Miniprotein binders against q53ft3. Designs and how they scored, part 13

Target 1, 195 residues: q53ft3
Amino acid sequence: MFGCLVAGRLVQTAAQQVAEDKFVFDLPDYESINHVVVFMLGTIPFPEGMGGSVYFSYPDSNGMPVWQLLGFVTNGKPSAIFKISGLKSGEGSQHPFGAMNIVRTPSVAQIGISVELLDSMAQQTPVGNAAVSSVDSFTQFTQKMLDNFYNFASSFAVSQAQMTPSPSEMFIPANVVLKWYENFQRRLAQNPLFW

## First folded at step 3 (miniprotein)

Design zA
Fold by ESMFold2-Fast, scan of step 3:
Structure zA (fold): chain B 195 residues (1-195), chain A 83 residues (1-83)
Amino acid sequence: as target 1 above (195 residues)
Amino acid sequence: SVEELAEEIREALEEVQRLYEEAKKLLEQGDVEEALKVLQEAYELAKKALEKAQELGLTELIEEAQELIQQIEELMEKIRESQ
């Protein structure tokens, strides 16, 4: 249902489902990560009235997870870009992942997605330092990320065109990526901070 | 100069069009493997041209590069579906 993209790394499209309504991506070597893109794959929409709350988790000095709300993704807003480089020394926010029994390696952060009612999401406050500070920086970053993701996805379409599919691999149709790319570009042109 | 860089981008996009037509001819000859290689070369060149045009704010060239990329992607998808 969801994808997670970090510049310079393999895109993740296979979230670990840890509960009926909770999904997690691992981010190894998180200290080198500045931005994360979270997006819907476009094949399975949220049920009407539902959306996804996006959280970031890292281990504190005692090895305990600290969860922070970054923002949201919805059917109307299916992708979002988050700055995480400033979040590693903050206090944790209230979160729905408190009871999860996830074993983590030290130095591995996580992106968590909780499927929630839109009304519930509207009452939550994302951490302030996850927001982009300028339109120019956001536009430049977004253009680079769109290029990186689309080029990566397209490389599978070409390099795998004559290869036998592997059951251990997950494929994204090029037309789905193109449709997402076009929709995101159009929305960004209308409002650079539409996320 | 911006004009000199714009000229380089235009030449790159002209080469993209040439490669796209070459790929179509290869497909007519039944050489799908070579056609895909040529299309990938066209795709990479068009992406580089788009990035340069975006950096310079050359809206006409940005639009032209995006149109060529879309045509290449549509042909790649048709080839993939036929296989």
Scores: ipSAE 0.000, ipTM 0.058, lowest interface PAE 25.5, mean pLDDT 69

Design zB
Fold by ESMFold2-Fast, scan of step 3:
Structure zB (fold): chain B 195 residues (1-195), chain A 83 residues (1-83)
Amino acid sequence: as target 1 above (195 residues)
Amino acid sequence: SVEELAEEIREALEEVEQLYEEAQELLEQGDVEEALKVLQEAYELAKKALEKAQELGLTELIKEAQELIQKIEELMRKIRESQ
């Protein structure tokens, strides 16, 4: 039902279901993460009157999990971008000798999604610094990836006069690539998660 | 009123577009120094318009301001690379 994306990492689409209405994604090495995107896959909508509350959990200095409400996803707003880099400062007591015990194994944080009534969600207040933007940053990233691919593919374009016919080689007209690019941009603008 | 503030933001974004076009014309004339100066002015105006649009929750104006900022940044990058 849900996906989770961190810039520079493989997208996760297989949430672990921990209760009938609760799903989690693991975020290894979370100290290197600034933003996380949570989105619905678009195949199964929420029932009428329901949505998803998005939470972030990390271990505090005592190893105890700390859950913070980041925001919400709904059928009308099926994706959201959250800034989590500032939220880890809640742990923030630094002993004068804290730097002396430097070597640690990587910690794992979690994104949790709880399926709740919209009315219940309206009564909750997300952490103020978590929601940074709509899906715009993800759309911008995708647009840049599309531009990069189109430019790369076009760099191999040759005129028909430059072609050396080969039965084992396949060619795609540059105009077909351009049409695909334009169609994808149009669809992305209408719904950033159409794919 | 929100409507008056929205109109101020629209006017600012129109000025940003005008400055961007002016900078392109200056580049065509070979006046790189003046083009960068005009682009910097456009950039600062666009950032202020974005902040105001975000404060008021005006989604369409936020998007327009972000698009203009990106166009300005890209042109400035190309100019600096060519120097």
Scores: ipSAE 0.000, ipTM 0.052, lowest interface PAE 27.4, mean pLDDT 69

Design zC
Fold by ESMFold2-Fast, scan of step 3:
Structure zC (fold): chain B 195 residues (1-195), chain A 83 residues (1-83)
Amino acid sequence: as target 1 above (195 residues)
Amino acid sequence: SVEELAKEIREALEEVKQLYEEAKELLEQGDVEEALEVLQEAYELAQEALEQAQELGLTELIKEAQELIQKIEELMRKIRESQ
C-alpha cells in the first residue's frame, strides 16, 4: 500500500506487514541517509476517517529500537518528505509499535507506518526537524529523487511480448510514470513547496 | 473494468470542476497567485483525465475534459492580461 524512497537507492514498494494495521520498511546503512520519502501507492486508499502515522526507528547503543513520530500521510496528502538526519540522539516514547517483537539486523533503521484514526493523529506532535530545513535543499533532493525514481522504473520497462508471467506482481503502464514525472517537474519549477 | 476506469475519470473531472470553482472564489477575494496555482493543478489533472479517456476511446469524457481545459486556459489568460 506504501512506498519508501531514498536518493541513490532502490525504491521499496513492498512493506513488511507486521500487523493488520502496521507496515515496516528496512533502511540499511541509515547513517548515510538524510531524507526519506514515504508515499501511498495509487492502488488502495485509506478507509474513511483513517490515515497513516509515519515513524522512524534506529537502534540505540544497546541495540534497542527507539521510535520517533515523523509525520503523516493521508488520502489528501499521500506523500511526504522527512529529514531523518539528526534524529539518532532522540529518546523513545509511547508508540503503536511498542508491544511488537520486530526482529532487527544491527545497524538497520526502519520506517514504520501505523494506520490510525485521523482524529487520533491530529492530537499527536511529530518530532522537531523532521520537515525539510531549506527550500534549496528540498528542491535539490526532490529533483534527484525524481530522476532516480524515473530512471529506476524505466530501466525495468519491457513490452508485453517480453514479459514473463508473474501472478504476484503489479504492473503500472510506463506512460503513467512519465506523466507523473513531467507533472511533478513542472510544479516544482513553479513552486518548490507546492506540496 | 472499463466501467471502473470510466468512473475514475469522471471523478477526476468532477475534482477539476471543484478546483475551477475554488480558483474563481480565490479571485473574488483578490488572491490572484493562489488562484493561478489552483488553476494549474486543475489543468494538469484535466490533461491526465483527457489522456486516459483517449486511451479508452471514451468520446464523451474526451469532450468534457477538452472543454474543461479550454475554460481553465481562458481564465488563466484573463488573469494574466489583467495583471
Scores: ipSAE 0.000, ipTM 0.074, lowest interface PAE 23.4, mean pLDDT 69

Design zH
Fold by ESMFold2-Fast, scan of step 3:
Structure zH (fold): chain B 195 residues (1-195), chain A 83 residues (1-83)
Amino acid sequence: as target 1 above (195 residues)
Amino acid sequence: SKLYEVEIEVRGEDPKEAAREIAELAKRLGAEEVEIEVDGNKVTITFEVRAESEEQARKIAEELAREAERRGLEVEVEVEEVT
């Protein structure tokens, strides 16, 4: 149902389902990661009144997971970019993952997605500076991201239409999404208002 | 020599053909990771090239961008060292 993208790495679309309403992606060597994109695959929408809370977890000095709320994805805003570089070490948020046995390895962080009621999500406070912009800027950024993604993907798909095995299924190469994100992240680093 | 990332942004009524020519010229110069991003009337060409200095990399980028300028398109060039 979800995807996770990090610059310079293969896109992940197969989250580990750890509960009926909870999904996890592993992020090895997380100290080198500046931004993470979390998005819905678009196949199955959230049920009415529900959305996804996005959490980031890293091992503290004792190897214990520290979970922080980054933000949200919903049917109306199905993708979001989060800054994880510079997050304050040792500061955790209230989170729904406390009862799960999630094994840690050195330098491996995780993105967690919890399917929750929108009313419940509205009462939660994300970690400061995790989102790359304010709510208004986030809406504009998300629209620009979606537009750029489809323009970029379309330019490649047209050239390789003959390689589609089934007419009813669209297959987009993973590296197309990765390259679009890398370019967008690079432009953001140069000028945060480039969109 | 060092590795530099070059970004050439082309804007106008029909920037795609100029962008393709710039991308092909960059490839002929040995550029790596050549990408083209289309966003309406704006097309961005990004690539990596080895050069002795940032100034040399910028001159290469500006020479490539001249093709778009000849077609009456607006261009912007950015160069940054890959660390």
Scores: ipSAE 0.000, ipTM 0.107, lowest interface PAE 22.3, mean pLDDT 66

Design zLA
Fold by ESMFold2-Fast, scan of step 3:
Structure zLA (fold): chain B 195 residues (1-195), chain A 104 residues (1-104)
Amino acid sequence: as target 1 above (195 residues)
Amino acid sequence: SVEELEKEIEELLREIREALEEVKRLYEEAKKLLEQGKTEEALKVLQEAYELAQEALRLAKKTLEKAQELGLTELIEEAQELIQEIRELIEQIEELMEKIRESQ
C-alpha cells in the first residue's frame, strides 16, 4: 500500500507487515539520509475514517530502538516529506510499536506506518518540525524526488512478455507510474503545496 | 454576484456528473474486455477509469468547499452525494483491479 523513497536510493514499495495495522521499511545507512518521502501507492485507499501515522526509529546510545512520530498520511494527503537528519538520539515520542520486537541491525533505521483512526491521529503531536514546510526548499526537493522516482522506476520496466509470475513480488505497470508523474507534475506546477 | 457564483457551481456539478458517467462507461468496457479474455486491455481501461474518478473526486471536493463558503445548502448536499458516489466507484474499480491481479 505504501512506498518509501530516499533521494539517490532505490524506492521501496514492499513494506514488511508486522501486524494487521502496522508496516515497516528498513533504512540502511540512515546517517547519510536527510529526507524521507512516505506515500500511498494509490491502488487501495485507507478505509473511511482511517489514516496512517508515520514513525521513525533508530538505535539509541544504549542500542534500544527509539520511535518518533514524524507525521501522517491520509487519503486526502497521501504523501509526506520528512526531515530526519536533525533528530536527536534518545528523544522518543508516544508510539504503538512499543510492545513489538522488530528485528533490525545496528546502523539500520526504520520507517513505521500505523493505520489508525483519524480522530486518534488528531490528538498526536509530531516531533521536532520533521515535516518540510519551506515552499522553495520543498519544491526543489519534490522535483528531485519526482525525477528520481520516475527515472528509477522506469529503469526497471519490462514488457509483459519478459515477466515471470511471482506472487511474492509486486509490480506496477510503467504507464501507471508515468500517469502519476504527469498528474503530479501538472499539479505541482500550479500549486507546490497541493498535496 | 451570488447568482453568477451559484451558476458556476451548478456547471461544475454538471461536469462532475458527466465525468462520473464516463468512469462508469469505462468500468463497463473493462468488464466486457475481461469477458473476452483481454486482460491487459481491461487493466488499461480500468487505470483510465481510476484516474478520471480521482480527478472527479478532487473537483467535487473543491466544488463542495465553494458551496460551503456561500452557504448553499442544496448544492452542498448535491456535492456530498457526488463525492460519495465517486468514492464507491473508485472502490469498485480497485476491487476489480485487485481480483485481476490475483488471477494472473
Scores: ipSAE 0.000, ipTM 0.061, lowest interface PAE 25.7, mean pLDDT 71

Design zLB
Fold by ESMFold2-Fast, scan of step 3:
Structure zLB (fold): chain B 195 residues (1-195), chain A 104 residues (1-104)
Amino acid sequence: as target 1 above (195 residues)
Amino acid sequence: SVEELEEEIEELLREIREALEEVERLYEEAEKLLEQGKTEEALKVLQEAYELAQEALRLAKKTLEKAQELGLTELIKEAQELIQKIRELIEQIEELMRKIRESQ
């Protein structure tokens, strides 16, 4: 079904199903999160005429969830990047999760996905500036992260002549890192959601 | 001017990097204390690292906002990368603190 990615955290691929058409991911320590990526795993497409409305929830001063519509994912647009930093407290709107009254700990936010008719989704307006990116932007972000990792790892590279013997240390050849980078980049180009 | 604002952002990024280096130093100090069995001292140092990392994150987010207002793509990218690195350090600190508590 769905995946949820926050930079620096393990990807979540096991959403909690809270109704036949509703799924939730928990986001602990949400105050440190700026962007969230929501994507379809590619194993199960939406039925014809259906899509997913993506909501963000955080606890208000009373510990009650405040749900805001961030945007949508569909078979034609199976991934989206949302900016959640700067969303104001206390602007709860009418939302499909209202009947569920999902309450979590005060420090935990949630991403909710509601499977809805495309016609219904077309009549809804996301919170301003929440939807930042498309699948292309996600691919570019991932490519940048790969570049950053490769550059970081390479910054520690030393020639064999410069190595000081250390029996407790493990060394990885730079070409192995480059090989991994090239392979991952190739796979990402073929299918941005292969992981 | 835009040039003056770019210099201000570059200075803020420098301050953030210095704070990050100090966070890393405190984390390493805590690891060494833990290896010595000085668990309480290690937790105190980790708490200091945590507080410094949170402050660095706050500064980095403000720096990102400034860069975004000016549309400075490369500085936006740099600020985002620092925010990500700070978040990773915070998670490492929290994880080590959790392991220490569970070990007791």
Scores: ipSAE 0.000, ipTM 0.056, lowest interface PAE 27.7, mean pLDDT 71

Design zLC
Fold by ESMFold2-Fast, scan of step 3:
Structure zLC (fold): chain B 195 residues (1-195), chain A 104 residues (1-104)
Amino acid sequence: as target 1 above (195 residues)
Amino acid sequence: SVEELEKEIEELLREIREALEEVKRLYEEAKKLLEQGKTEEALEVLQEAYELAQEALRLAEETLEKAQELGLTELIKEAQELIQKIRELIEQIEELMRKIRESQ
């Protein structure tokens, strides 16, 4: 239901479901990552009154995960950019992934998504360092991200004449992707922090 | 072809109309927030309406230029009418924002 994008890497769209309401993406070589994008795939919305809390986890010196709240995604705000370079050290926040405190590989971090009530999410405060450091840096990263995603999606575009029956594959109409891209660029140009 | 370009212009005009309706919705939402005494939230919604209206105006002006280059008289008229409506709405938004700031 979710996607995870890092500039210069292949997009991940197959989150590992670790509980009925919890999903995880692995981020190898996380020490080279400055920003990560989490977004909803457009086919399955959250149930009414629900949203997703986005967490970042890295292994401490003992291999134990340290979870920190980055922010949220919702049906009304289905994409978010997070700065994680400042979070590679520091204390963990309160998190719903307590049972996931298993020893991890030292170079692999995780993005966790917990499906929660919107009212519960409104009471939580993301870590300060999750915010982008400047509008210019945010705008530049976002433009690169949009270009990367559009190029990736376009590379898989097929005409209706080229479509084959594939009940197991997800298919997104090209016009939906184009409308999302145009809407996102428009809002970014007017207010880089609109999301 | 000219027919394909005409269709593109018609699609742009539809997008502009949809944006105009969204601006009107945001403007109405801001007015309701003001009635509830939620001045800061109202200003945030008005700012969103303003930015969307400016983008709609930019797109409408670009669409007008395309219609003019192709000599599509009917679409030129539609684009001009939308530009006028968008400009009027921008003025209403600016006026309401000014009134709110003056009352603070």
Scores: ipSAE 0.000, ipTM 0.062, lowest interface PAE 24.2, mean pLDDT 71

Design zS
Fold by ESMFold2-Fast, scan of step 3:
Structure zS (fold): chain B 195 residues (1-195), chain A 83 residues (1-83)
Amino acid sequence: as target 1 above (195 residues)
Amino acid sequence: SKLYRVEIEVRGEDPEEAAEEIAELAEQLGAEEVRIEVDGNKVRITFRVRAESEEQAEQIAEELAEEAERRGLEVEVRVEEVT
């Protein structure tokens, strides 16, 4: 249902389900992480009236987990970028994970997702500036990357008359590249982090 | 992880507020030895950050520099590995 991305690391798409409504991603070596992206995979939407509250957990000086609310993901806004680098000294926020002691090592943090009623989520306040990163900036970067790829690929287009049969080379019709580009743009507009 | 020295130079009208915000954000990101130097209409923010590569350190610096650009200021970034 969910994915978690950290720049320079492999994307995680297999959250550990710790309760019927709670999911966790492990973040090893979290001290080197500045931002984390949480998104829905788009396969299964939240039930009507439900959404996901996103929490960050790190071990305090005593090794105890400190949970802080970062923000939310919903069917209408299925992705969010969070800044976690400034949160390590703060007090824990109100959270549904209770006294769960699931921190396993001093350098391993966790992203927690709790499936909650939208009405309940509307009453909660995320910590500090956790969600100050712009989805628009990320979308603009992705759009530029997409445009760059399409222009690059299109620069290799040749007419049928210019083609020489070659058993070692594969050819992709330009129309297929265009269809992929249009489909990707449409999906990106609907869900900026469908990737 | 390696240690990198970052210099962000901000130029324009009233650059001091932007420089202070950049310095504060750098501290929030775990930067050490954060310093601000004012030289006329130019302000330089210097600090050290840990990163896996020079490219990552440059990305961090450019992200911080965007704060100044949002205010219509000119910005220049330099990153060097600390031996």
Scores: ipSAE 0.000, ipTM 0.073, lowest interface PAE 21.5, mean pLDDT 66

Design zaA
Fold by ESMFold2-Fast, scan of step 3:
Structure zaA (fold): chain B 195 residues (1-195), chain A 97 residues (1-97)
Amino acid sequence: as target 1 above (195 residues)
Amino acid sequence: SDREKLIQLAKEAAELLRQALELARQGNTEEAKRLIEQAIEKLREIERLATTPEEEEIVEQAIEAAQEALQLLEQGKPDEVEEILQEAIELLEELIQ
C-alpha cells in the first residue's frame, strides 16, 4: 500500500506487514540518509476517517530501538518528505510499535506506518523539524543540481565564433536549461513522484 | 493557412493571459480566472493545429502553466500566479516568433 524512497537508492514498494494496521520498511546504512519520502501506492485510498502515522526507528547506542513520530500521510496528502539526519540522537515519541520491538543490526533503521483514525492522529505531536515541504526539499535539491550542472557546462563554454564544425556534437541554448528547471519545479509541486 | 490561424490564436491567448495577470495583481480573482479559462480554450485549439514536436511541447507547457495558475487562484494564492502566468506568456511569444 505504501512506498519508501531515499535519493540514490532503489525505491521500496513491499513493506513488511507486522500487524493488521502496521507496516515497516528497512533503511540500511541510515547514517548516510538525510531525507526519506513516504507515499501511498496506486489508487486505493485509506477508508474514510483513517490515515497513516509515519514513524522513524533507529538503534540506540545500547542497541535498543527508539521510535519517533515524523508525521502523517492521508488521502488528501498521500506523500511526505521527512528529514531524519537531525533525529539520530536521543528522544523517543509515544508510539504503537512498543510490542513490535525486533532485534536489528546496528546500521539499520526503520520507517513504520501505523494506520490510525484521523482523530487519534490529530492528538499526536511529531518531533520538531522532521517534516519538510515537498516543494522546499525538492527545490533545494533541484537548485543544487542546476547549479552543479550549470557550473560544469559553463567550464566548457566557448564563443560560437570559436566553434569548429562537428557533426557528432549537439548544443543546447542556456535558456532551455532554465525553462526545464522551471517546468521541473512546477511538476514537483504538483506531484513529487512524477519522475 | 493553419499556420496563420495558430499564430492568431497564440496572440489572442497571450493577450488574455496578460489581462488576467493585471486582474490578479489588482485582486480581481474571479475575472482573472475567467480570462485564464478562455485562454486555455484557445490553447486547446492551438494544440489541434500544432504539427511539430516543438510546437506541441510549447503548447502543452503553456496549458500546464495556465492550469497551475487557476489552481493557485482557487487556493487564494494570487501572488504566486504572476510568475506562472508570465511563463505561459513567454511560451506563447515563442510560438508567435
Scores: ipSAE 0.000, ipTM 0.081, lowest interface PAE 22.6, mean pLDDT 69

Design zaB
Fold by ESMFold2-Fast, scan of step 3:
Structure zaB (fold): chain B 195 residues (1-195), chain A 97 residues (1-97)
Amino acid sequence: as target 1 above (195 residues)
Amino acid sequence: SDREELIQLAEEAAELLEQALELARQGNTEEAKRLIEQAIEKLREIERLATTPEEREIVRQAIEAAQEALRLLEQGKPDEVEEILQQAIELLEELIQ
């Protein structure tokens, strides 16, 4: 029912069902991952009043999983992007000697999806350093930012006849800005995580 | 403030249209129509609060798009509704910025 995407890797569409309402994706070599996209395949929607809480799990120094809430997916918002790079750092030892503890941990993290009541999900707070946004919302936001930048820059465009000679000022041709804008839009459309 | 009220109404209207689009995709035409009608009511309130010519034009276009989506759903043309509802949502996002 769910998919999991990491930039530069093959998409995963076969979650392991570990309980009636719980699904897991494995993330091997997770230290190299900055962002994860979780999305619904569109084959079957959540039941009315239900949604999915998305969790990230990494192994602690003893190899035991530590789960953190990243955010949510719902029928109305069926995809979301999460930043996990900050969550892969050490266990938050409060003593310098704790950092010297050499242990063997698995290199595999997990994304967990728990099917929950929407009312229950509304009461939960995702971790702040996850920098959560839906892929659709991120694409729309980025497109609006690009439009705003292009419009702002174009508002200062003048013909060569109107330019005042000033060696301390730089002028950028409008067509160069347009080419950059078009190239960025094309790249974003192909892969929202290309950045 | 009027601006804060306008932004809140625009966010609510956009949310209604996004829900309507998803319902239309699922083939739930009757509920989609109801949500679009609710969004149009909020757009009429935004129209009352709009103070600049640019804001008024954006609201006018959003209302026209939402009304066209209703017409298409009533005519049994849900595939054409997605593009028009997306246009209305984008216009509302322009008001919110």
Scores: ipSAE 0.000, ipTM 0.065, lowest interface PAE 25.0, mean pLDDT 68

Design zaC
Fold by ESMFold2-Fast, scan of step 3:
Structure zaC (fold): chain B 195 residues (1-195), chain A 97 residues (1-97)
Amino acid sequence: as target 1 above (195 residues)
Amino acid sequence: SDREELIQLAEEAAELLQQALELARQGNTEEAERLIEQAIEELEEIERLATTPEEREIVRQAIEAAQEALRLLEQGKPDEVEKILQKAIELLERLIQ
């Protein structure tokens, strides 16, 4: 349903489902990460009236998770970029991942996606200073991320004749990746702050 | 004015959907999908410019129709796409009047 991208790393498309409405991605070596892109794969849309709240979690000095709301993805805005570098020493925010028994290693951060009603999402505010202040730096970073992602993903394109069924593997049609890249690039050119 | 901008965007979106409908009839589904996606972008902008509840409802229905058409093309059901795109075009024509 979802994908997670960090510059210079393999794209993740296999979120761990920890509840009917909750998904997580692991981010190893999170101290080197400044930005994360979260996007919908386009194969399954959110049900009408619903969207995804995106959270970031890292282990505190006691190994306990600190969850912070970064923002949202919806059928109308199926991708978003988040700045997490300033959040690693910040305070936690209120979140739906509360008392869940999520197994996490002490050195790994997580991106969490909670499928929620749009009305519920409208009542929430993302943690401060996650917004990019400079349009120029944001545009440059986003363009580089798009180029890196597209080039990397396209290197794994497989024709129907080469595809072998495997329960442990997932495949994304190259056409979906290309359409996402072109649409995102076009929107960024029209309005750098469209997310 | 916001009204004039809304009308211009609505005319452009209707033109894109009309072209997509003709491409879908010809079996050029890939190009039709690109035009529908572009039309959805413009419809979302129109939604932000809409000032009355009636205008917002018409735009919302047009967005839903365009999104459904996109899904049907991905499923290989081009015959059903024509009817839905026609509905979206008619909604936009009503909006500009």
Scores: ipSAE 0.000, ipTM 0.069, lowest interface PAE 25.5, mean pLDDT 69

Design zaD
Fold by ESMFold2-Fast, scan of step 3:
Structure zaD (fold): chain B 195 residues (1-195), chain A 97 residues (1-97)
Amino acid sequence: as target 1 above (195 residues)
Amino acid sequence: SDREKLIQLAKEAAELLRQALELARQGNTEEAERLIEQAIEKLEEIERLATTPEEEEIVEQAIEAAQEALQLLEQGKPDEVEKILQKAIELLERLIQ
């Protein structure tokens, strides 16, 4: 039902369902992450009166998860971007000598989504520095997705001189991809909600 | 700047009219009327910010089209509003550039 995107990483669309109303994404190497995008997947909306509370979890010095409320996603606001780089890391490693010959295992954080009543969500207060405005979050998400796709596609570009005969392969001219990218950016600048 | 405000208002008005068109197609005329009224309020703000004769004419035509669409919906003629709302949206897009 949900997706999770970090700039520069593969999108996650297969959340682990840990309860009827709770879903989790793992974020390995979270200390290198500045922003996380959470969005609804597919055409299945939340039931009427329901939405999703988005939480961020990291290990404290005892290895216990510390959960913080980042914000919400709803049928009316199906995507949100959150800044996590300012949040505390849990104070894991406090002895430099112990780290001298040990490769640090990747710190794994989690994004949790709890499906809750909208009235319950309205009573909760997200951490102050995590959320960005809904208009800004949608624009940032769209811009990051656009850049990600263009960079991916352009990484496979070859000049005509470098092509070898291959009757079974399909090719898309690089200039067609560039024209699409420029058109999409222009349209996004004119109306961020056009998609 | 006034230019940035005008463009933002035009984007918002165009989106309201697009949503109104979809609602009218679904036969939800009451909600369509509400969104068109909100769009007209934004168009009136644009009219105050318009500085060139060309901008003023575009806004005036968009207001007239939106008002005509409202009248048709109030008369129970939602099938007749599609072309009028599309013209209003196109006028706003010209304003946005």
Scores: ipSAE 0.000, ipTM 0.064, lowest interface PAE 27.2, mean pLDDT 68

